# Ledger of designs, part 40: VH-VL binders against Type III pantothenate kinase (coaX)

Target 1, 235 residues: Type III pantothenate kinase (coaX), of Pseudoalteromonas translucida (q3ijv0)
Amino acid sequence: MKLLIDVGNTSLKAKLWQNEQVQACDLNNLPWHAITHVIYACVGRSELLNAILAQAAFNSISCFEAKVTKTLGGLTCAYEHFNNLGIDRWLALIASFTLYPNKACIVVDAGTATTIDVLNCDGQHLGGWILPGLDLMTRSLTQNTQRVFDDENTPFTNQLGINTPNGLKNGALVATIGAINQAKPYLNDKNTQIIFAGGYGSLLQQQFKESIFDPMLVIKGLNYWYELDENSNKL
Below, E stands for the ipSAE of ESMFold2; O stands for the ipSAE of OpenDDE; V2 stands for 0.75 times the mean of E and O plus 0.25 times the DockQ between their complexes.

## First folded at step 21 (VH-VL; framework fv_vorsetuzumab)

Design u6 (from s1 with heavy chain R103Y; at its last look DockQ between E and O 0.76; V2 from the best seeds 0.81)
Fold by ESMFold2, look of step 21:
Structure u6 (fold): chain C 235 residues (1-235), chain A 120 residues (1-120), chain B 111 residues (1-111)
Amino acid sequence: as target 1 above (235 residues)
Amino acid sequence: QVQLVQSGAEVKKPGASVKVSCKASGYTFRTYAMNWVRQAPGQGLKWMGGIIPIFGTAYYADAFKGRVTMTRDTSISTAYMELSRLRSDDTAVYYCARGYYDYGFYFDYWGQGTTVTVSS
Amino acid sequence: DIVMTQSPDSLAVSLGERATINCRASQSVSYRKNSYMHWYQQKPGQPPKLLIYAASNLESGVPDRFSGSGSGTDFTLTISSLQAEDVAVYYCQQSHSTPWTFGQGTKVEIK
C-alpha cells in the first residue's frame, strides 16, 4: 500500500493506493504497518507534511517527492525550462498518458486556476495554457468594477446572460469553454480524449460530449510517476 | 530563529529517574518531530527516540524501550524526556534535536545539552 | 540495527590540506537515488551541528570546503582545505531504518 500526498496551495490531500484504486485515509490513524512507500508532490509548503514525513521515517518508510523532468518513459515535457511547469500539471499529464495509452489528450484541471494541456498520441506534451479559474474570473470583475456584481446563487451556464450575475458567471464559463475548444486544432486526431479534473471539472465536463471527469487524476498521476520514475531513482 | 533551550544539569543516584525539558521557539513546534540523542563521556551519539507533537506519538529506540518516556506540552512548545531506573552508564549529555525530512530524516537544530550524572 | 563504522578514528591534517573521512554502513542506506546518510560536526563543549544531509547536500551556512559523496554502504566527507575552526569530531548518521545510528566519530586535528 502506498500513501499518496498532494500538497496544494491551500490544502493537503492524502489518499491510500491499493489494488489499483484510490482509498480514503485518516491522517491520525495511518496504517503504517501496511504502507510501503510515501509519494508526495508539493505545489506549496505544508507544515503538516513535515509531521507525516517524520512519522514515515520513524516507521522506516521511504518517501519520494515527485518532480517535473524533461522526459519520463515515453512522455516528453514541452517546457524548455521544465521545472517551471507546475507539478500538478505534470502529474495530470502522466495520469492521462498512462490511463489513455496511444490517445491524444486535452487535459483540463479546473481549480483555483484552470490549466489546459495538450498531449499528442506519441506522448509529446505540446504545451498548454493557464487561465484564472471560474471563481477567480468572476471575483476579478466584482472586485475591480463598479457595476459588475455577483449573486452566489446564480449558476454557471453557457447561455447569454439576461442580468448582471448571468453575464458574469456565463461569460467566465464561455471563455473557459472557448479556450478548451482552441486547444483542439493542435491535434489532428479524431480520437482525442478530453479529461477534466479539479473542483469545476464536473461542470466543464458536462459541456463536452464524450469527455471524462476524473477527480483523482493528479493523485493517480502521483502513483504512476513513482512507477515510471524508478530508473532515474536507482543507484 | 530556531532555538532549543534545555533544563539544567542533574546529579542522580542509581535507580532514580530524570526528566529533561526542551523548550522550542522560532518555529511551529507542533509539526516538527523532537528527538533525543545522548552522548556518554568520551563516546559517540546515540539516538533514544522522538515524538511528533501534533500526533502525540512517541517512537523509542529498542535499547531504551521500557525505560524512556517522551512527552510534550504544545501550549508552551516544550518536549520532555524521562529516563527511569538510572544506571551509572546512563551518565551522559542528553540533547534534544529537531527532526526534519528532506531526502531523509536528519537533525537540523540541537539544544545545548543537559548533563546527567549517575553516581553513588 | 545498522552499524555505522567511520575511518579513521582520528586524523591529523596540516592547515590548508585536504581531510577525508570515510563512513561504512553494515547494510545499504540508499534506496533508489536517495541516500539516507548525514554528517555532523561537533566542537568541544558544543552540541552537534548538521553539515551534510542526504550524502551530498550542503546545509545552509556551511562553508563550501565541506562536501559529501558516496552511496549504498560507503560514504565520504571531505574538507578541501582544512581551517583552524574545523578542528572537531565528525559523525555520520543513517536515517534509513530505525533505530537511527551514528558512526563512532572521527576526531580531526591540526598536524
Scores: ipSAE 0.750, ipTM 0.912, lowest interface PAE 1.0, mean pLDDT 91
Fold by OpenDDE, look of step 21:
Structure u6 (fold): chain C 235 residues (1-235), chain A 120 residues (1-120), chain B 111 residues (1-111)
Amino acid sequence: as target 1 above (235 residues)
Amino acid sequence: QVQLVQSGAEVKKPGASVKVSCKASGYTFRTYAMNWVRQAPGQGLKWMGGIIPIFGTAYYADAFKGRVTMTRDTSISTAYMELSRLRSDDTAVYYCARGYYDYGFYFDYWGQGTTVTVSS
Amino acid sequence: DIVMTQSPDSLAVSLGERATINCRASQSVSYRKNSYMHWYQQKPGQPPKLLIYAASNLESGVPDRFSGSGSGTDFTLTISSLQAEDVAVYYCQQSHSTPWTFGQGTKVEIK
């Protein structure tokens, strides 16, 4: 069993990996006797991570920090300075590469920021975009424009807005959808898999036929990172 | 800046107990392991155990199990090490040390040490 | 328990010369690319001070004349040019498995 930890900007997420599945866990009651490795990634900072790693150490469990590299197995990062790519984006790519072998992928992580990454069928990351997340888009307008107001009860839809709240939310959504669609021409493969993650991943996924929503994509990426890293070191 | 300040020297008789304190400042006390390492006169360093304050879970070296108790008061950022059934060979300088994990577990900050003398 | 053995027990080196301290573990303290070996300096009447962590990483504030190397069971601390303030006892420590263990120490003196 592996302990997988994703340290985000706002929260620490921990999951157990067993039998090719992600399982929930309680940080106050981790099954250390069954844990063989800790794999973690740090997008943000968390003091709690220190405590968890200490526990691992006291249990003689090795901990590995996932990092972005230029290559990992058959996967290649598009960034010249690969260290500038967010580890969350890299992990999402790793997961996509592993889960959908020999398929081109458009990977969308929709949270505070919405990231879009393009992966071809050969495992080459082609690059991507960083957008403000849906909430940030709407908030930016309501905070900076006197006449633009939002309504909490107004849903995000892809329809034309006939009032200000609808215009605001729907505008954010269709802008994001448009950005995702702009990724398609970079791939020549008709069999492109679109993968969504993040808090708004499910909402966006509904706008794309044959797409997949995986809320554990980044977490899964941690495990797959470890596996690919391990295999790379054996060669 | 990180500081670990330990309690003063102790003189004890065999069979007695000693409790040493370590007050931490300059960092988040709750999330870093506090460890205890002792050093007998003219001897090397021996790890006794550690505690993770946020969880209250202590880990002891086998050599000290049953005699050592590590505790913490998070409200005052203080760690405690109590050693019971003292023997002459327990005479040593006792250090508290912050544990940190970065490609391994090591001690990056140390207290000034507390001399414990056990004599009849 | 993993036993850490340092060599030599004492070392006298002239000022400006290289000092080399070895530490051998009774079993491997490395896993993959990680080496769970650390080095400390202790001056008389003072607590130990961290010098090197994870075999080769220099702790912040430590002079670059200090360096660490090694993997598996054999590790080395090197002082490229010994300074007067480097007179101390040096300890290696493993964190591969509990209990954490230290070497017996190496006393470095000026020749």
Scores: ipSAE 0.902, ipTM 0.973, lowest interface PAE 0.4, mean pLDDT 96
ESMFold2 (binder alone), look of step 21: mean pLDDT 92; pTM 0.945

## First folded at step 22 (VH-VL; framework fv_vorsetuzumab)

Design v1 (from u2 with light chain S95T; at its last look DockQ between E and O 0.81; V2 from the best seeds 0.84)
Fold by OpenDDE, look of step 22:
Structure v1 (fold): chain C 235 residues (1-235), chain A 120 residues (1-120), chain B 111 residues (1-111)
Amino acid sequence: as target 1 above (235 residues)
Amino acid sequence: QVQLVQSGAEVKKPGASVKVSCKASGYTFRTYAMNWVRQAPGQGLKWMGGIIPIFGTAYYADAFKGRVTMTRDTSISTAYMELSRLRSDDTAVYYCARGYYDRGFYFDYWGQGTTVTVSS
Amino acid sequence: DIVMTQSPDSLAVSLGERATINCRASQSVSYRRNSYMHWYQQKPGQPPKLLIYAASNLESGVPDRFSGSGSGTDFTLTISSLQAEDVAVYYCQQTHSTPWTFGQGTKVEIK
């Protein structure tokens, strides 16, 4: 069993990996006797991580920080300065690469920011885009204009808005959809998998046929990172 | 800056108990492990155990199990090490040390030490 | 328990000369990219001070004349140019497996 930890800007997410499955865990009651490795990634900072790693140490468990590299197994980062790619994006790519072998992927992580990354069938990351997340899009307008107002009860839909709240939210949605669609020409349409993650991943996924929503994509990426890293060091 | 300030020297009789305190400042006390290491006169360093304040979980070296108790008071950022059934060979300087993990677990900050003398 | 053995027990080196301390673990204290070997300096009447962590990483504030190397079971602390203030006892430590253990120490003196 592996402990997987994703340290975001606002929160620390921890999961257990066993039998090719992600399992929930309680940080106050971790099964240390069953944990063999801790794999973690830090997009943000968390003091709690220190405590967890200490626990691991006391239990003689090795901890590994996932980092972006130019290559990982068959995966190649598009960034010349690969260290500038967010680890969350890299982990999403790793997961996509692993879960959908020999397929081109459009990987969308929709949270505070919406990231879109393109991966071809050969494992080459082609690059991507960073967009304001849906909430940031709507907030940016409501905070800066007196005439644009939002309603908490107004959903994001792919329809023309006939009032200001709908126009605002739907505008953000279709803009994001448009950005995702702009990624398609970079890939062979016949063998492209679109993968969604993040808080708004499910919402966006509904707009794309044959796409997948995986809320644990980044977490899975941690495990797969470790596996690929391990294999790379054996060679 | 990180500081670990320990309680003063102790003189105890065999069979007695001693409780040493370590007050931490300059960092988030709760999330860093506090370790205890002792050093007998003219001897090397021996790890006794450690505690993770936020969880309250203590880990002890086998050599001290049953005699040592590590606790913490998070409200005052203080760690405690109590050693019972003292023997003459427990005479040593006792150090608290903060644990940190970076590609390995190590002690990056140390207290000034507390001298415990056990004599009849 | 993992036994840490330092060599030599004592070392006298002239000012400005290189000092080398070796530490051997009874079993490997490295795993993949991690190394659980650390070096401490202790001056008389003072607590130990961290010098090197994870075999080769210099702790902040430590002079760059100090360096660490090694992997697996064999590690080395090097002082490239011994200074007067470097007179101390140096300890290696493993934190690969509990209990954490230290070497017996190496006393470094000026020749």
Scores: ipSAE 0.906, ipTM 0.975, lowest interface PAE 0.4, mean pLDDT 96
Fold by ESMFold2, look of step 22:
Structure v1 (fold): chain C 235 residues (1-235), chain A 120 residues (1-120), chain B 111 residues (1-111)
Amino acid sequence: as target 1 above (235 residues)
Amino acid sequence: QVQLVQSGAEVKKPGASVKVSCKASGYTFRTYAMNWVRQAPGQGLKWMGGIIPIFGTAYYADAFKGRVTMTRDTSISTAYMELSRLRSDDTAVYYCARGYYDRGFYFDYWGQGTTVTVSS
Amino acid sequence: DIVMTQSPDSLAVSLGERATINCRASQSVSYRRNSYMHWYQQKPGQPPKLLIYAASNLESGVPDRFSGSGSGTDFTLTISSLQAEDVAVYYCQQTHSTPWTFGQGTKVEIK
């Protein structure tokens, strides 16, 4: 089994990988006797990660940190300065490339920011966009204007708003849907897969026919990164 | 900023026990492993074991299993090492050291050391 | 247990000259691209101090006259231009497999 750890800005996700599947784990009772190695990625800092890596060390288990590279297997990063691409975006691209071979993909991670990355069917990352996440979009207006307000019971929908909370929430959703639709012309492929991840990924997936929501996309990307990274495997 | 301050020197008779403390400051005590290393007079360094405070789990070198206990009190950011059934060859300086993982696990900060002398 | 063997046991070097310390592990302390080997300096009457971690990475605040290299079983610590304050005992340590072990130490003196 592999232990896969994704450290975001505010949270740590840890999962086990066995039999090509992600499994839950208890951080207070990790099965170190069955774990062969630890694979992790850090966007932010986590003190808990320090403790888990120490546990691995005491159990003589190697740990590997995922990093962005210009190429990995058949996947190519669009950025000239590839280290400027967030590791979470790279992992999502790796997972998409691996899970949907020979398909063009639009990869959307809907978290604190919404990132949209375009991957053609040949494994070339064409680039992407970073925009405020849905909560950030709404907060930017409620915190910076006098007349725009929100209430806790107004959902995000794609309808025209008929009151201020409707307009605010639905406007954020519609803007995000619009950005995703603007990615489609960069691909000349009728069989494009749209893949959603992140806290708002399920909400956005519901707005796109034949799209996929995968809440474990980045975690799967960690496993595939390790399997594809020549420096992590004996040559 | 990171500082590890150990308890004072101890003189013990064979068969007794000693408990050395290591008080940490300048970092989040709970999430960094604390290791114990000893150095007998004129000899090198020998790892005894370590503890991860947030989990409370201790790991011991086989040479010391059965005689050593490592504990911590997170409320006062202090780690403890207790060595029982002391022998004259347990005379040494005992160090606590913070463990950190970056491409390997290493000891980036050390306490000042506690001299334990075992004699009749 | 992995035995870490340093050579030489003692080394006398003139001020400003190069000092080289070798460390050999009884089995590999590297796995894939990671080397689980570190160097510490211990001056008289002081606790050990980390110099180099993971074979070749210089710890913050350590002068750049110190460098490390090697992988697998063979590692080297180099002091490019020995200074008076470098008089100390130097230890290598593996953290590949428990129990974690140190080399026997190399005493560096001014010739």
Scores: ipSAE 0.802, ipTM 0.936, lowest interface PAE 0.7, mean pLDDT 92
ESMFold2 (binder alone), look of step 22: mean pLDDT 92; pTM 0.948

Design v2 (from u2 with heavy chain A58T; at its last look DockQ between E and O 0.89; V2 from the best seeds 0.86)
Fold by ESMFold2, look of step 22:
Formats: C-alpha cells, structure tokens, sequence
Structure v2 (fold): chain C 235 residues (1-235), chain A 120 residues (1-120), chain B 111 residues (1-111)
C-alpha cells in the first residue's frame, strides 16, 4: 500500500491507498510493514511531516514529493511559469482528468481560498481564478468596515439578505457562485463536469445540479500523479 | 542557532555502562529524528541508531542491538544514548546528529561529540 | 549492508586547483529521481559538517566551490578551487537502506 500525505498551510492529511481506494490511517501507528512508498505534497511546512518521513527512512521506504510539471500523462498546465501553480490545484486537475476522462471539468476547491480551474476535454488546463474563501470573504468585511457584523449562527444561503448577517454571508456565497458560472463560457462542451472539493465543497455543490463533491480529490490526485509519473518514466 | 550540546567526556571500566546526553535547542525537538554516530580513534563514522521523539520509536543498527538503548525527554529537549557491557573497542567519540529528510535522510546538525574511553 | 568505497584514500592538491573525490556504493543508492547519497566534511577536533545532500544539492552556507554529481553507484564530490580551509577528511553517506553507512573517508591535503 501507499501512504499519501497532503500538507496544507493549516493541516496535514494522511491516507493509505490500497486496491484503488482511500483508507484511513493512524499517524501514531502506521503499518510500515505494509507500506511500500510515501507520496506527499506540500503547500506549507509541517514539522509532523519531518517525523513521518524519518520513520519511512528508518524503514528503508522511498518518499516522493509531487511537483507541478508543464505536462503529465496528457494533461497540460496553462501557466507559463508552471511551478507557480499551487501543487494542490495541480493534483486536483490530475484527479479530475483521471476520474472523468473525455469530460471538460470545472474544478473548485473551497478552502481558505476558493480556487476555480478550467480543464477542457483534451486535457488542457486553461487557467483559473483564486478567490477568498467563504469565511475569508465575510471576515474581510467584519474586520475592515465598522457597520458590517456577523453572528456565527447565520448560514450561507443564495437568497437576498434581509439583515446584515444575511447580506454578508449570502453575498459571499452568491459571489462565489457567480465566479463559478463565469468559468462556463470558457468551455464549449455540453459534457462539462463541475467538481467540488474542500471544506465548503459540499455547500457549493448543492448550488449546482449534476455537480460532484469529492472530499478526497487532492489525495486521489497524489496517487494518480505517482502512477502517471512512473508510467512516463518507463516509456 | 540550532545547537546540539552533549554531556562531557567519560572514562569507564570494561563491563560498565555509559549514558550520553544530547540537549537540543533552536528547533522543534519532538518532530526531528535524533541519531547517534560513533567514531573510533583514527577510524570512520558508524551509525548506531536513532529515535523519533514524537513517536518514541527507536531503530538500532544490528551491530549494537542488545547493548544500546536510546531514549528522550521532550520536556527538556534532550536525547540519551546508553551503551552497556562496554569493551575496550567501544572507545570512541560519540555524536548525536539531527536527521532530516529531503530526497534522502541526512544529518544536518551535529553535537560536539562525547569522548568515551574504556580502559582495560 | 551497503558498502561505501571512497577513492582516493588521500590526495594532495595545490592551492587553487581542483580536487575530486569519488564514492562507489556496492549497490545502487538511487531510485527514480532520488539519489540517497550525502557528503560531509570533518576537520580535526570537530564534528562532521554536511556539505551536499541528495547527491548534488549544496547545503546552505557551504561555499559554491563545492559541488556533487552522480547517480546509481558512482558519485563525485568536487572542490573547484582548493582553499586552505578545505583541508579535512571527506565522507560520503548513503541513506538508501539501514544501517546507513559511510565511506572510509578521503583526506584532502595541500600539495
């Protein structure tokens, strides 16, 4: 089995990969006897990662860090300076390309920031946008204006607000929905899949018919990165 | 500012034990592996083993299994290596070294060394 | 255990000239894009100091006259222009398989 590690700015996610499926694991009791490879990605630094990689090394297990490339297995990155694309965005594109072959994709990762990436059916990443995430949108107003306030109990909905917390929360959601809708004209394909990941991925998915929420999208992308990188090396 | 400060020189009789300390500062002690490497007089470097403080797991080279114990006290950022049933060929300088992984596992910071002399 | 053999055991090089140290592993210490080979410098009375990690990456604070190359079983440390302060013993170390092993060392002196 493989150990897959996604290091974000605020958290580390680790999962096992076996039989084409993601499985939970306990970082304090990893099954090193069954692990063959460690595959990881970092958008931040984690000192806990240091400890896990040391354990792998003591067990003579190779570790591989995923990096952005201009191309991988038919997928092409839009960025001129491709290393400037966040590795989490690249992994989400890899997973989307692999899981939804021959579909154009709008890939939305709704975390601290909301990222929107557009992938055509030929595997070309067309680019994307970075927005403040829903919480950051609301916090930016409560912290930088004097009349806008929030109560932590008001949900995000797509309705017109009739009080200040409604207006704040619903405005953030509507702005995000609007940005996602603005991505659609870049694709001339009726066979478009919208894919949501991240902490607010489920909420956003509910706003779009026939869209998909995949909370393990980046982790799956990490496995597919490794598989695609291995196959291109053999050829 | 990363510093590893080891305990002072020791003189021991054959059959005794020695416990060397390594106090770390300037980094998060619990998440970096601490390794022990020895160097006999006029000889090269030999890895003895290591400990990962946050997990408490230890890994010993076969040449030292059964005689070496590695421990840590995270409250004072200190690692320990104890070598028992000392022989004259255990006379060496003993180093602690911080392990780091980046495309391989290597020792980026070393203690000053602790000379252990076993007189027979 | 993986045996690391350095050559030469010692060498004398004139100031400002190039010094080359080789390290050969008894089996490959590379896998895919990673080379699990590292170089250390040790001056008398001092602990070893990391110079090069993963075959070719220069550690922070190490002068750029030091460089590393190689893959598989054969690796090279190069000092492009020897300085007086470079007189030391140099060790290679593999981290491919435990127990991690060091080469026997190469003593570099001024000719």
Amino acid sequence: as target 1 above (235 residues)
Amino acid sequence: QVQLVQSGAEVKKPGASVKVSCKASGYTFRTYAMNWVRQAPGQGLKWMGGIIPIFGTTYYADAFKGRVTMTRDTSISTAYMELSRLRSDDTAVYYCARGYYDRGFYFDYWGQGTTVTVSS
Amino acid sequence: DIVMTQSPDSLAVSLGERATINCRASQSVSYRRNSYMHWYQQKPGQPPKLLIYAASNLESGVPDRFSGSGSGTDFTLTISSLQAEDVAVYYCQQSHSTPWTFGQGTKVEIK
Scores: ipSAE 0.797, ipTM 0.930, lowest interface PAE 0.7, mean pLDDT 92
Fold by OpenDDE, look of step 22:
Structure v2 (fold): chain C 235 residues (1-235), chain A 120 residues (1-120), chain B 111 residues (1-111)
Amino acid sequence: as target 1 above (235 residues)
Amino acid sequence: QVQLVQSGAEVKKPGASVKVSCKASGYTFRTYAMNWVRQAPGQGLKWMGGIIPIFGTTYYADAFKGRVTMTRDTSISTAYMELSRLRSDDTAVYYCARGYYDRGFYFDYWGQGTTVTVSS
Amino acid sequence: DIVMTQSPDSLAVSLGERATINCRASQSVSYRRNSYMHWYQQKPGQPPKLLIYAASNLESGVPDRFSGSGSGTDFTLTISSLQAEDVAVYYCQQSHSTPWTFGQGTKVEIK
C-alpha cells in the first residue's frame, strides 16, 4: 500500500493506493504498518505534510517527492525549462499516458485554474494552455463591473444566456469549451481521449462525448510517477 | 528564529524519575516532530524517541521503552520527556531536537541540553 | 539496529588543510535516489549542529568548505580547508530505519 499526497495551494489531499485503486484515508489514523511508500507532490505548501512525513520516517517508510523531468518512461515534457511546468499538470499527463497507452490525450484539469495539456500518441507532451477557472472567470466580471451580476443558483450551461447571470456563467463555460476544442487540431481526432479532472471536470466532461472524468487523475499520477521513476532507475 | 529552550539541570537518586521540558518557538510546533537525544559524559549521541505533536503519536527506541514517556502541550509549544527508574548510567545531557524530513529524517534544531545526574 | 562506524576516531589537521571523515553503516542506508545520512558538528559545551543532510546537501548557514558524499554504506564528510572554528566532534547519523543511530564521533583538532 502506498500513501499518495497531493499538496495543493489550499489543501492537502491524501489517498491510499492499493490493488490499482485509490482509497480514502484518515490522516489521523493511517495504516502505517501496511504502507510501503509515501509519494507526494507539492504545488503549494503545507505544514501538515511535515508531520505526515515524520510519521513515515518513524515507521521506516521512504518518502518520494514527485518532480517534473524532461522525460519519464516514454513521456516527454514540451517545456524547454521543464521545471516550470506545474507538477500537477505533469502528474495528470503521467496518469493519462499510463491509463491510455498509445492514445493521444487532451488533459483538462478544471479548478481554480483550468489547464489544458495535449499529449500525442507517442508520449510527447505538445504543450497546453492555462485559463482562469470558471469561478475566476465569472468573479472577474462581477468584481469589476456594476452591471454584471451573478446568481448563485444559476448553473453553467452551454446555452445562450437570455439574462445577465446566464450570460456570464454560460460565457465562461463556452469559452472554456472553445479552448478545449482548439486543442483537437493538434492531434488525430480518431484516436484522441479527452480526460477531465478538477472540481469542474465533471461539468466540462458532460460537454464532450466519449470523454472521461477522473477526479483522482493527479493522485493516480503520483503512483504512476513512482512506478515510471522506479523503472527508469533500473535501466 | 527557531528556538528550543530546555529546563534546567536535574539531580536525581536511583529509582527516581525525571521530567525534562523543551519549549519551542519560531515555528509551528504542532507539525514538526520533537525528538530526544541523550549524550552520556564523553560519549556519543543516542536517540531516545520522538513525538509528533499534532497527532500525539510517540516513537521510542527499544532501549528506553517502558521507561520513557514523551508528551507535549501544544498550547504552550512545549514537549516533555520523562524517564523513570533512573539509574547511574542515565547520567547524561538530554537534548530535544526538532525533526525534519527532506530526503531523510534529521535534526535541524537543537535545545541547549539538560544535564541529568543520577547519583546515590 | 544499524551501526554507524566513523573513522578515524580522532583527526589532527593543519589549518587550511583538508579534513576527511568517513562513516560506514552496517547496512545500506540508501534507497533509490535517497541517502539517509546526515552529519553534525558538536563543539564543547554545545548541542550538535546540523551540517549536511541527505548525504550531500549543505544546511543553510553552513560554510561551503563543508561537503558530504557517498552512498550505500560508505559516506564521507570533507572540510576542504580547516579553520580554527572547525575544531569539534563530528557525528554521522542514519535515518534509514528506526532507531536513528549515530556514529561514535570523530574529534577534529588542529595540528
Scores: ipSAE 0.906, ipTM 0.974, lowest interface PAE 0.4, mean pLDDT 96
ESMFold2 (binder alone), look of step 22: mean pLDDT 92; pTM 0.944

